# VHH binders against UPF0598 protein C8orf82 homolog, part 18

Target 1, 218 residues: UPF0598 protein C8orf82 homolog, of Mus musculus (Mouse) (q8ve95)
Amino acid sequence: MWPPSGAVRNLALVLARSQRARTCSGVERVSYTQGQSPEPRTREYFYYVDHQGQLFLDDSKMKNFITCFKDLQFLVTFFSRLRPNHSGRYEASFPFLSLCGRERNFLRCEDRPVVFTHLLASDSESPRLSYCGGGEALAIPFEPARLLPLAANGRLYHPAPERAGGVGLVRSALAFELSACFEYGPSSPTVPSHVHWQGRRIALTMDLAPLLPAAPPP
Below, E stands for the ipSAE of ESMFold2; O stands for the ipSAE of OpenDDE; V2 stands for 0.75 times the mean of E and O plus 0.25 times the DockQ between their complexes.

## First folded at step 13 (VHH)

Design m4 (from y1 with R58N V60A; framework vhh_lunsekimig_d3; at its last look DockQ between E and O 0.73; V2 from the best seeds 0.00; counts 0 for: pae O 3.7 > 2)
Fold by ESMFold2, look of step 13:
Structure m4 (fold): chain B 218 residues (1-218), chain A 120 residues (1-120)
Amino acid sequence: as target 1 above (218 residues)
Amino acid sequence: EVQLVESGGGVVQPGGSLRLSCAASGFTFSSYSLYWYRQAAGIERELIAAIRSGGSTNYADSVKGRFTISRDNSENTMYLQMNSLRAEDTGLYYCATFDYSSGYWETDYWGQGTLVTVSS
């Protein structure tokens, strides 16, 4: 995937992490080289997804809306093959892995690897949430009853494919748009109890809460 | 062609005020929500204020009570009034609007940013 395929000869082999060290910040201290080849005919690449759902090379100096990967076919391939990292390599720093043949594409995340960015709808279909800029090719049914507002961090979550951890983040702009549909309980102005959707008043299930880690202490 | 152009950034002392503007063209301004984001050096880009087409607003906790977002649909312009500025408010400020129905990054529209520096 990265770099482009073709006549590029494999010229470099760099051992992953030459020494184990006590970590102050594990991610910043992880040693790797983009395109490294720890075994014959194997390539390893390292990626980062932010809380807006934008995908970058992990070592990019600038991470913003201009520099993120936008190619649809690349994004669809990357995220459709995403699974937990059980490769024995970089599991602590890169919890997810996208496999393409002999190419291992490691992913770490600001929050979740699936970040819902857009709400797609048709006149005669239930709406679908799309993630990570992938349009209909990276989309799942919207389940308003299973929206989970998490008071500890102020973020909104929704079911996601099980292979990608079962829960995804709703990016902040979309969460703001959806919040117009929330009804709050009489004793809690910041924790909604219901969502109003397509003329229905729907109680929030909160059934995703066990899948999320506890928020850091204040 | 959709264009968003920020202006009004500059250097201010802590406790000071600035008013940012976002001039918009190339789309039906009154039909879309508008957003202010900021990005400090080495920090993730953050949504700090949002305003819907109907005028309802929301703010990040870090700016609530100090910043006010507004829109003028007759002038196709969104504003951010920033009061009681702090050093941590330093960064590039971007306006944005999104076409949610497509699901593609190419229909999320961003300005180029205006720099706010709060020092001394």
Scores: ipSAE 0.755, ipTM 0.908, lowest interface PAE 1.1, mean pLDDT 85
Fold by OpenDDE, look of step 13:
Structure m4 (fold): chain B 218 residues (1-218), chain A 120 residues (1-120)
Amino acid sequence: as target 1 above (218 residues)
Amino acid sequence: EVQLVESGGGVVQPGGSLRLSCAASGFTFSSYSLYWYRQAAGIERELIAAIRSGGSTNYADSVKGRFTISRDNSENTMYLQMNSLRAEDTGLYYCATFDYSSGYWETDYWGQGTLVTVSS
């Protein structure tokens, strides 16, 4: 009667490295000059994205609709190449980097580097969500179930490209529009449980919640 | 051409009231949501009030209970009644509307702004 060899199933605890979405909290004022050349044939520029999704030079005195970058090709090129800054330079102050030829474009943001600005009308079954003023060229499928209203700061978030941090901010005006579709239960008047989209009642997944800091950046 | 023209700004004492107007033209006014933004010196522009085409309203916490957004579709005019004004309400106030059909920045329509100064 041979005793059954108990196969110890090594539960490989896949430590899901919670890739904490890099927050844009550039705390440290760093010294830089726009257009500086730390190396031959390299130029460095420094940019800022506000909570509206407008792109500015970081040292712009006035940051408003008039002074933001509006050139579509530039915006598309800039944000399509956006990635986390692992260059060894300005990583704390400018957590994102867009490379364009000989140019290193360092980016910091008020909240997220991806800011959704428009819901694009689609003849297709699923609308697209455009970001940072890039129109159709900077757009992803809209996933209403994955909308995340964050009670801590009153802001709305949506999935974004992984290369750009995986989470995007929905600008306030668009968030206001989308909020009309939210269903609130009696138990939680501040956090919706469902979204009504195209005649369907859809449960919010809240799957982005672990990727966001519990407290707004100071 | 879409035009938004703000008016009604001025200097007022703390605790005072102002009524801003935004005259709109160049689009079907009744079909669009409208927004009031403000920008204080050195601060990013912030959304403070919204009124939908259906008449529903939203407010930033900073102005809730003090400000009232309304619209008159017959006059193509949006209003912001501001009561109990505070020093922190000082700034340039903008009316805005957005066309979400194209997704481009040029489809965001802004007025020139009207200045509100709350000072003793």
Scores: ipSAE 0.063, ipTM 0.568, lowest interface PAE 3.7, mean pLDDT 87
ESMFold2 (binder alone), look of step 13: mean pLDDT 80; pTM 0.788

Design m5 (from y1, 20 letters changed; framework vhh_7ocj_1; at its last look DockQ between E and O 0.38; V2 from the best seeds 0.00; counts 0 for: pae E 7.6 > 2)
Fold by ESMFold2, look of step 13:
Structure m5 (fold): chain B 218 residues (1-218), chain A 120 residues (1-120)
Amino acid sequence: as target 1 above (218 residues)
Amino acid sequence: QVQLVESGGGLVQAGGSLRLSCAASGFTFSSYSMYWYRQAPGKQRELVAAIRSGGSTRYGNFVKGRFTISRGNAKNTVYLQMNSLSVEDTAVYYCATFDYSSGYWETDYWGQGTQVTVSS
């Protein structure tokens, strides 16, 4: 059963029955119906993730912190099965796909499908970054040397699972806290050269830059 | 427990000014970064301004020098002074804090929001 909550599935069906909102522009002319069945025993659903790491049905009229999906098991299942969309369907508009049995769950993103929201630590473990509301179940090791501040948009990035594009966005609140640890070189006042972490001065590798379409070449 | 209460929202004419306040309780206010976010109908939530415990600040690009965040640690209050308002600033404004110091950050704290409506 996917998602595990019947309420989440019921919401998708209710939204799929509503008429599309009228717009003054057809910038994204992608036609779909939530819960559509292009072939027997297959259902298709359409999702959106914002720059805060909140997941919504793509056609939800209200996208805010109250209306995002919050069920932990659903989020963990959704993001753990995320992969590039090679289904032959909606690839241009929805670059990612989460597969759960017979459901194709298409995902498009404001920035990246992985958005790191929290820095988790315990007295006995190295720090971990959690993403998209999954807590420790959606978490990876924090690698301070591989933080990538991107001057073009003022955002911060970190390695993410390869199946989800290899690079994730650090949400703005967490990026603001981490930026206190940056050191700027004399010749680069807008791009940091080092991060100070747990008493160590660590040079930033910049090795994620080629993975970002907006990043200038090294 | 932790409580954030926004005030100062309301209706204002374009070109006018408004000052938002967020009264905080239930935590050591002076140790935390404080944030203002906004969300307009049909738009994504966006960062307006942030202020660290040491007083350094960051603003969303759309602010363009019109808004100023400040904090009064003695009053446990963070402020947002908004000048030169336009209809594009119409939104619900939220006060927030992010508990980085816990070492196991599982809690975002949000106020209920205050409506700002700019007419003209």
Scores: ipSAE 0.047, ipTM 0.530, lowest interface PAE 7.6, mean pLDDT 81
Fold by OpenDDE, look of step 13:
Structure m5 (fold): chain B 218 residues (1-218), chain A 120 residues (1-120)
Amino acid sequence: as target 1 above (218 residues)
Amino acid sequence: QVQLVESGGGLVQAGGSLRLSCAASGFTFSSYSMYWYRQAPGKQRELVAAIRSGGSTRYGNFVKGRFTISRGNAKNTVYLQMNSLSVEDTAVYYCATFDYSSGYWETDYWGQGTQVTVSS
């Protein structure tokens, strides 16, 4: 009676490559010229997104609501084509890239390249979070359960398109509005456990937490 | 047309106080949250204080109890009382309100700003 050979279940440790969401941290000042042509018929431009979701030329002296890009078509084109920068150029300084024809638009951000700025159709059954001033064209379904308040920096995050890093920042003003719906328990007065949305009490999933650095960038 | 007009800025010594005012017109003031932002030279614009229509408030982390945002009842005015000012508080202060339903930058309303300078 030969004892049955114990099938060693090779637990393939799926090393979940924690795709650490590329943080915009560590801006080594690199030298560039706006509109430079490293190759024939190619132009490179360099952009910056602030924590309000406003897009600027990176070398703009003043970065405010007056000097930001407001053209809807441009914003939609720019952010719809946004992807991680794997071009071999400026990857450390500009971790994101938007390709537009012959133009390479390098992007760095203060926090996240996707910044949610507006809440569309808030009274509807299907509210949408719009980002970077792109209106309906740059919007995703609002998922109140997946809101992530981060105590470390006081900021609010929401899921974003995977191509753009998977996590978006909710701009401070909108975050303030949304925070009115948060429920805080006695055990954690600084971190909400639930959100009240459209008459429903919804538990926060905190599923984005592993994707965010625990410590604010220095 | 929505108009926001800031006033009350100026030069003050460290440890001093200022009260900023923002006169609002062109919208239902009582229905909108009001915000104070500031922008120092070479820095990003940051939220200083926010007040909802219902009166609940939030402050930036740097405020640390030094500032108070309030709404005036009689005049569509929002105030920012700033105490214990430091050199680091030197900035242009902006009053703002937002319509979040449009999705566009055109419905972000900003005042022209008022300069606050704190001397050592």
Scores: ipSAE 0.895, ipTM 0.959, lowest interface PAE 0.5, mean pLDDT 92
ESMFold2 (binder alone), look of step 13: mean pLDDT 85; pTM 0.863

## First folded at step 14 (VHH; framework vhh_lunsekimig_d3)

Design n1 (from y1 with R58Y; at its last look DockQ between E and O 0.28; V2 from the best seeds 0.00; counts 0 for: pae O 6.1 > 2)
Fold by ESMFold2, look of step 16:
Structure n1 (fold): chain B 218 residues (1-218), chain A 120 residues (1-120)
Amino acid sequence: as target 1 above (218 residues)
Amino acid sequence: EVQLVESGGGVVQPGGSLRLSCAASGFTFSSYSLYWYRQAAGIERELIAAIRSGGSTYYVDSVKGRFTISRDNSENTMYLQMNSLRAEDTGLYYCATFDYSSGYWETDYWGQGTLVTVSS
C-alpha cells in the first residue's frame, strides 16, 4: 500500500530538524492579536496543538510540557466544542475553531487537532483512548483494527470525532506501547498487517488512509 | 512524589561518546516504560528512544545503531549510551515515564533535562 520511503522520511526529519518548516514564516504571516475584538462582545484567541497533544497559545515563545495548558475544565471545554473553522475568519491558517460562548478560539496543529495520549481501562472489555489530557471527558472507544501506521512519517493514527477532523494522532510514546501488539507480513516488513489485542489476532483495516494528507492510494 | 533526575550531560567532540542516567523514585520502576526525549533549539521535543518494562526497545532512525537505551531495575535507573555523536545530537535530553491509565497531564512525569553539546 505504502511505497518505501526511507530516503523521503530521512529528508523530512532533516528538514524539520533544520527548522526549515519553522522559518517558512518569512512570507506574509497571518496577523492577529490575542484577545482581539473584531465585533462587539466577541473575543478571539489563537492556539496551537503539538504532536504530543499539548495545547498552547499560538504565539507562545516556549512550547513544552511546563508551559502547556493543563486545566482540565478548560481542555474539556476547548476540545469538546472543536469543529472545522467555517467562520469566514482565518480559515486557511487555523482550520479548526472552538466556540466557547462569545469566544472564537482558533486552532492550528502540527499534525492533527486530536492527539491520543492515554489508554483507559485497557484490560476491560471497553478500553478507551483519551486525548489531549482530558481523561474520560475526552475519550472514545479504542478500535484496534482501525489503527493506521503511516509508513511515510512513522506515526500512528486512530479514528477521532468527526467534528474534530475524524482522524487523530497517537502520540509517539503511546504508539510505541501499542507497537508491541503489531504483526508484520513477510512482504511488508515496515508496515504491520495485524494487531494482537486481548488474545485476538485482528487484521488492520487501513480505512483511515484516504483521510490523511500525502497518503498514496493502495 | 515521583521524581526523575537526569545526569551525565556535557560537552563532547563529534564521534565521541557520552552516557546519560535517569534516576527514578516515587513509583514502581519495574512496572513502567521509560523514555528519552531530545529537544534541540527551535525544534519540538521528540522521542528518541524508549524501553518497556519487559526490556524491549525503540529508537528513532537518526539514532539507531549509535544509541543504546537500558534499564537497571535494582537501581531504579535508566541509561542512554550515546556513541558516534554528531552535531545534530546537541540538545536537552529529558527522561520521562507516563501513567497511561489516568488520562491526565498530571501523571506524565518528566525530568528537568541534561544538556548535551556536540562541538568541534
Scores: ipSAE 0.770, ipTM 0.907, lowest interface PAE 0.9, mean pLDDT 85
Fold by OpenDDE, look of step 16:
Structure n1 (fold): chain B 218 residues (1-218), chain A 120 residues (1-120)
Amino acid sequence: as target 1 above (218 residues)
Amino acid sequence: EVQLVESGGGVVQPGGSLRLSCAASGFTFSSYSLYWYRQAAGIERELIAAIRSGGSTYYVDSVKGRFTISRDNSENTMYLQMNSLRAEDTGLYYCATFDYSSGYWETDYWGQGTLVTVSS
């Protein structure tokens, strides 16, 4: 009569550390020099993405449409390689990093590092959201059901590549255009419940809401 | 070539009024949404008002009730009537239009800006 070895299944509670989508927290200005070399054959550069999706050198005095980076190849290379910064350097101030050969390109942003700027093939069955001026090379499928209007800040969000934080900001001008498709109910005049897209009435899923910082309590 | 030219900026006292104009050329004016942005010193450029081709408008909260965006398609001109101006309204004002289908910054069209200074 062999005693039943009670296999205590150690339920390893995999504490799914909810990878809170690293928000670009406006942390304290750190000291750096553009092009610095902390190691031989390594150069570090520091960048900023504004809420319009334009990329700048972080220390640019004037940040506007004239001074932003516009080179498509550069933008595509930069943003396609964008990852959370786990380098042990400047992680608080520059939460994202793009590695380009021997260059470490640190990135901070106003809201999200991915900012959707254009809607490609809007009249097709497969529209795409393009971000940061990267055209087709920096684009993902448009998912109208997953648009998230955030009442707390009046901004619009959409799913973004996981490597870049999973949530992207829709720039204000594009958000304004897309808002024409929103349906508001009498019970919630400030938050749409549905989007009308290509003749279909689609419920907004609000599935991105847990990934965004909760509005500070009133 | 698409051109946007702002005018009407200047120095005004608090509580005063200004009317900005944006003269447009090089595209089908009536078919595009138009935007007013402003950029204060040390602050990011922000959308403050927008008008669709169909005439629907948007205003940022800080200018609601004070600013009015309008367009004259016959003259290819957009306007921003600014009333009850405040010191915080000081900045460079840009008109813009965008072709959303290209995905490139080259099809984002901006004016050179007109300076608005609200000071006592």
Scores: ipSAE 0.924, ipTM 0.972, lowest interface PAE 0.5, mean pLDDT 93
ESMFold2, look of step 14: ipSAE 0.764; ipTM 0.906
ESMFold2 (binder alone), look of step 14: mean pLDDT 81; pTM 0.799
OpenDDE, look of step 14: ipSAE 0.919; ipTM 0.970
ESMFold2 (binder alone), look of step 16: mean pLDDT 81; pTM 0.796
ESMFold2, look of step 22: ipSAE 0.745; ipTM 0.903
ESMFold2 (binder alone), look of step 22: mean pLDDT 80; pTM 0.793
OpenDDE, look of step 22: ipSAE 0.023; ipTM 0.297

Design n2 (from y1 with R58W; at its last look DockQ between E and O 0.48; V2 from the best seeds 0.00; counts 0 for: pae E 2.7 > 2)
Fold by OpenDDE, look of step 14:
Structure n2 (fold): chain B 218 residues (1-218), chain A 120 residues (1-120)
Amino acid sequence: as target 1 above (218 residues)
Amino acid sequence: EVQLVESGGGVVQPGGSLRLSCAASGFTFSSYSLYWYRQAAGIERELIAAIRSGGSTWYVDSVKGRFTISRDNSENTMYLQMNSLRAEDTGLYYCATFDYSSGYWETDYWGQGTLVTVSS
């Protein structure tokens, strides 16, 4: 009579820490000085990215096309190294950080740090979605099925690099263009069910919906 | 070379009206979507109205019912009729378009902007 060795399968509940996509709602004005050195040989800079994908110094009085950063190499370097801010400094006000050598570049935004700006032709079968003015160097495959129109705020979202929060905002002008491809049913005139892309009818997956707040930030 | 030139800005009283124009050149005007942006002092540039080549339009909520975007393809000109103007409508207004290449949007073109001031 061999006793049944009850192998208690410890179901390690991998608590999938729902990495809530850190929203850029840094409302609290924190005190900082551009180029400050909290440590020897370290410099800290503070940036802002707008809904158009333009990068600014956070303390710029005017944030327009003239005052935004346009240097492609800088933008590529900056955004390719972008990650959530876990530095212990300014995490609430600047939820993202780009490390460039001895420079700590803190970033805040109103919605998402990745803002898709252009749809690029590709020699490949799929077009590429470029973000934050980085051209081909800052681009990912375009996934029309994963476009997420959010009725709550009227904005359009697309998957973004995980290191940069996993969800990107499609700038309004590009969203407007892409919206021409949306199919609306009579039952839901405000939320498309499909996208017509390159002659194909594609169902929208809405898989990004859980990653976005249901209500626009006040 | 693509050129966009805004005009029609000025000073107007609250409740007044203005008509902005954007004269375009250097591209097949009728084939492109066109956009009006505005930028208030200390605020980021925002898209306020758009019109497709086919004539479909879009507006930001704050201007709906007050602003009308239109285009005249024969004149290569886009317009923004602005009625019932408010102080919050004060700003630089920009005309914009995308460069359409191979079915994709790869380049932005911007005008220099025209200033609209709504003040009593």
Scores: ipSAE 0.579, ipTM 0.835, lowest interface PAE 1.0, mean pLDDT 90
Fold by ESMFold2, look of step 14:
Structure n2 (fold): chain B 218 residues (1-218), chain A 120 residues (1-120)
Amino acid sequence: as target 1 above (218 residues)
Amino acid sequence: EVQLVESGGGVVQPGGSLRLSCAASGFTFSSYSLYWYRQAAGIERELIAAIRSGGSTWYVDSVKGRFTISRDNSENTMYLQMNSLRAEDTGLYYCATFDYSSGYWETDYWGQGTLVTVSS
């Protein structure tokens, strides 16, 4: 079974992630106005993606299933144009930017900007992971050998497009389903060594570990 | 048509108990994993408990030891027994499932939610 986080439900002691964005009260990191126009013909909007892959306006007072963006064409456009924020504006608070026409759409994240939500069959019989509500239009090949369970936070990660940070989060329900396929080594009862997939026993590569924010072990 | 209907929510004092039910129809219940999610004020919706078709379970740390997920395949019903309730357990509770009919996890189905209020 996918082990729960032993010490914390979230990354309470490590602030290298967007933990502060998860708590909407407290010290505000940056001031902005939705739809602001810092230069002619440019408008700026500010967004947040949670650990379930739901996209919200960053300043939404209530972030839940009802209030998240669901329009497929919008989501596909937003995430397909996502890139690292090198605009000179809001880079510390909003690490990613989606450029949609004359809109600069800044994004900050609870964990990763790519959150895999479903595993889809494909015409090639190689399954594909879809992310952020985009269905087949936002999907990449599933690579079971490159799944990375991270013991520090109890979460599961997978390769993602390089333009969107190279690593994505597998949302909790999908991670729960995939965790049934893990095999644990004799000297590592809390971290899996292999994944069993479609009749194959596959060693986990761990090659995504350098791309994830590290927390010091206790 | 897939349908998930939650019931059993209500108002309870801290330290009290509630039992939520999720009645399911429109799919082969025994073949699917089932989930409980919670949406609290000011917090994004989160997975709090899950149960596989084979009966293995998972819980988020904040409910472990207090909540118990179970399923009755003969009645197509999933349950969440909630004990030692705290104010922070207040929220809308959803049941959900993944469609596994293709051998992949392609579609979510959701209930409408049942409200739990823990208040003195």
Scores: ipSAE 0.462, ipTM 0.800, lowest interface PAE 2.7, mean pLDDT 82
ESMFold2 (binder alone), look of step 14: mean pLDDT 81; pTM 0.797

Design n3 (from y1 with R58K; at its last read DockQ between E and O 0.65; V2 from the best seeds 0.83)
Fold by OpenDDE, last read:
Structure n3 (fold): chain B 218 residues (1-218), chain A 120 residues (1-120)
Amino acid sequence: as target 1 above (218 residues)
Amino acid sequence: EVQLVESGGGVVQPGGSLRLSCAASGFTFSSYSLYWYRQAAGIERELIAAIRSGGSTKYVDSVKGRFTISRDNSENTMYLQMNSLRAEDTGLYYCATFDYSSGYWETDYWGQGTLVTVSS
């Protein structure tokens, strides 16, 4: 009685399509009209988020603290619903989309759509990073070990919600403040190895590094 | 009410110098970090210099060795000494301070800006 030939379980190598965190690529200016209706009962709007985490209409002539959106409810709604753009429309130019009722809100950025702007409850056991001016409603646990300083561009990154690409930019001013906690070794004066947080010395994991563009070789 | 008022902007020739001032009121000046931003026409605003409450400073590479940020806590005033000015330094310069604990834009404080024009 020959034992039955073991069914070679075709391990379908689910090629985990490394969802490369969609970076906002500087794509060619596309033609659009704010509030356009490509179909009945649908309106399309086009937005830009800058490195400071401020949200603008994409076609705003001046983008500063005066012209940015400040309405908390709007910001919370906008960024809580933010997803990669798979709508078949403007995907290259506006890689992110926020749906609000009948509105399609297309979003582009230079780096990351999630920009961490504030640090909440920094003196507590559970500090939170808030992003894009959304206060507590747009906040995630602060993980100091997972801070990623990128030498190639001098920017600081932190984990962000997966729905929004998984990696967020820390705005430059906040990055400057957090950098006071960095420990630099004599062997690497430009890249910190540890962060000092609430009396603890914590090693930086650098686990986000594979999700960011490789620094051009020196 | 928190107020930040920039001054000292103007027109200067390449290689010239300017000193910007930011007069602050409405908060404990000595307890907060202060920042200089600039915005050139059609370009996103950038942080160019920062100073912590303890006096430590940081500069963007493009201004290193040319610009110096300082603060006088007794006068509630921050300064930016700009030397060896270049055409690319042209822009609106903003003073700023932030309360990072709030999470809201309402506690991000900006001045109205002062214009610096470097032209031959």
Scores: ipSAE 0.936, ipTM 0.976, lowest interface PAE 0.5, mean pLDDT 93
Fold by ESMFold2, last read:
Structure n3 (fold): chain B 218 residues (1-218), chain A 120 residues (1-120)
Amino acid sequence: as target 1 above (218 residues)
Amino acid sequence: EVQLVESGGGVVQPGGSLRLSCAASGFTFSSYSLYWYRQAAGIERELIAAIRSGGSTKYVDSVKGRFTISRDNSENTMYLQMNSLRAEDTGLYYCATFDYSSGYWETDYWGQGTLVTVSS
């Protein structure tokens, strides 16, 4: 008898069915036309955000630092109006929607629609994480105790606005920088127990874990 | 002005070695972390190796043990020594450094990339 081929499929099934923190993974083929008008005075556009927090038209042939959207006002408008896609259109392929006037801007993503990219005022009493290149206009209080390193994928997460899924990804370079602050307990080489921040030793709460993908079953 | 220039890419056989360089100017090199990213055709750019100003490093599992990142602060240059190269290592390699304090994409500095092709 051949060995079972179920472990990877089981993890993917768990990720696909999570309702608490919708994950965006992979690129699905879907039929659309940029700027389509399914009804009068309504236009639809389709976007993708990668695990570095860079925003692209979903159908861009090249997705890199040169080709991502960088205009601050556009990014702030896009992400400030982001919400779960309950429009009845493209919900399976595009879990999020940014509604800008009569434009429906659909979004799918590699991991999370909020990706923390920068750390503002890190020396102050009130440091803030900013996301997707939006500076102060797309920023939330940095909560070191609520950082969640996830052993299953090696990624780092932090609370994000509820309307954008409640949990955001810390981009890999920033996660590397923050990892210098982690302290590991005995028998826990991949999951830290504490974070050291501004001279304080803070226990990690792990309260975001239920919102993220579960480990495969045994 | 901040500039990062990669060099050392080329065509190499599987199992071969290649050394990439990233020459930097326009900022206080010794004060910043530096990163190597890789982008294969049709795939998202991924961070593969990083080195802090103090010299500590981290690698993704797919390159750990095969690639070594290093920096020479006296020459303002970062390196990536790539050994035991595989076909899946083919792609554009970018060096980068970021000013995390601004919040804007304009203070993320990238090189133009150097192509590595691993083929028989």
Scores: ipSAE 0.846, ipTM 0.938, lowest interface PAE 0.6, mean pLDDT 86
ESMFold2, look of step 14: ipSAE 0.812; ipTM 0.927
ESMFold2 (binder alone), look of step 14: mean pLDDT 81; pTM 0.796
OpenDDE, look of step 14: ipSAE 0.895; ipTM 0.961
ESMFold2, look of step 16: ipSAE 0.813; ipTM 0.929
ESMFold2 (binder alone), look of step 16: mean pLDDT 81; pTM 0.798
OpenDDE, look of step 16: ipSAE 0.915; ipTM 0.968
ESMFold2, look of step 22: ipSAE 0.777; ipTM 0.916
ESMFold2 (binder alone), look of step 22: mean pLDDT 80; pTM 0.793
OpenDDE, look of step 22: ipSAE 0.873; ipTM 0.950
ESMFold2, fold request of step 23: ipSAE 0.812, 0.808, 0.842; ipTM 0.927, 0.924, 0.936
ESMFold2 (binder alone), fold request of step 23: mean pLDDT 81, 81, 81; pTM 0.799, 0.798, 0.801
OpenDDE, fold request of step 23: ipSAE 0.931, 0.935, 0.935; ipTM 0.975, 0.976, 0.976
ESMFold2, last read: ipSAE 0.191, 0.841; ipTM 0.627, 0.936
ESMFold2 (binder alone), last read: mean pLDDT 81, 81, 81; pTM 0.800, 0.801, 0.801
OpenDDE, last read: ipSAE 0.933, 0.935; ipTM 0.976, 0.976

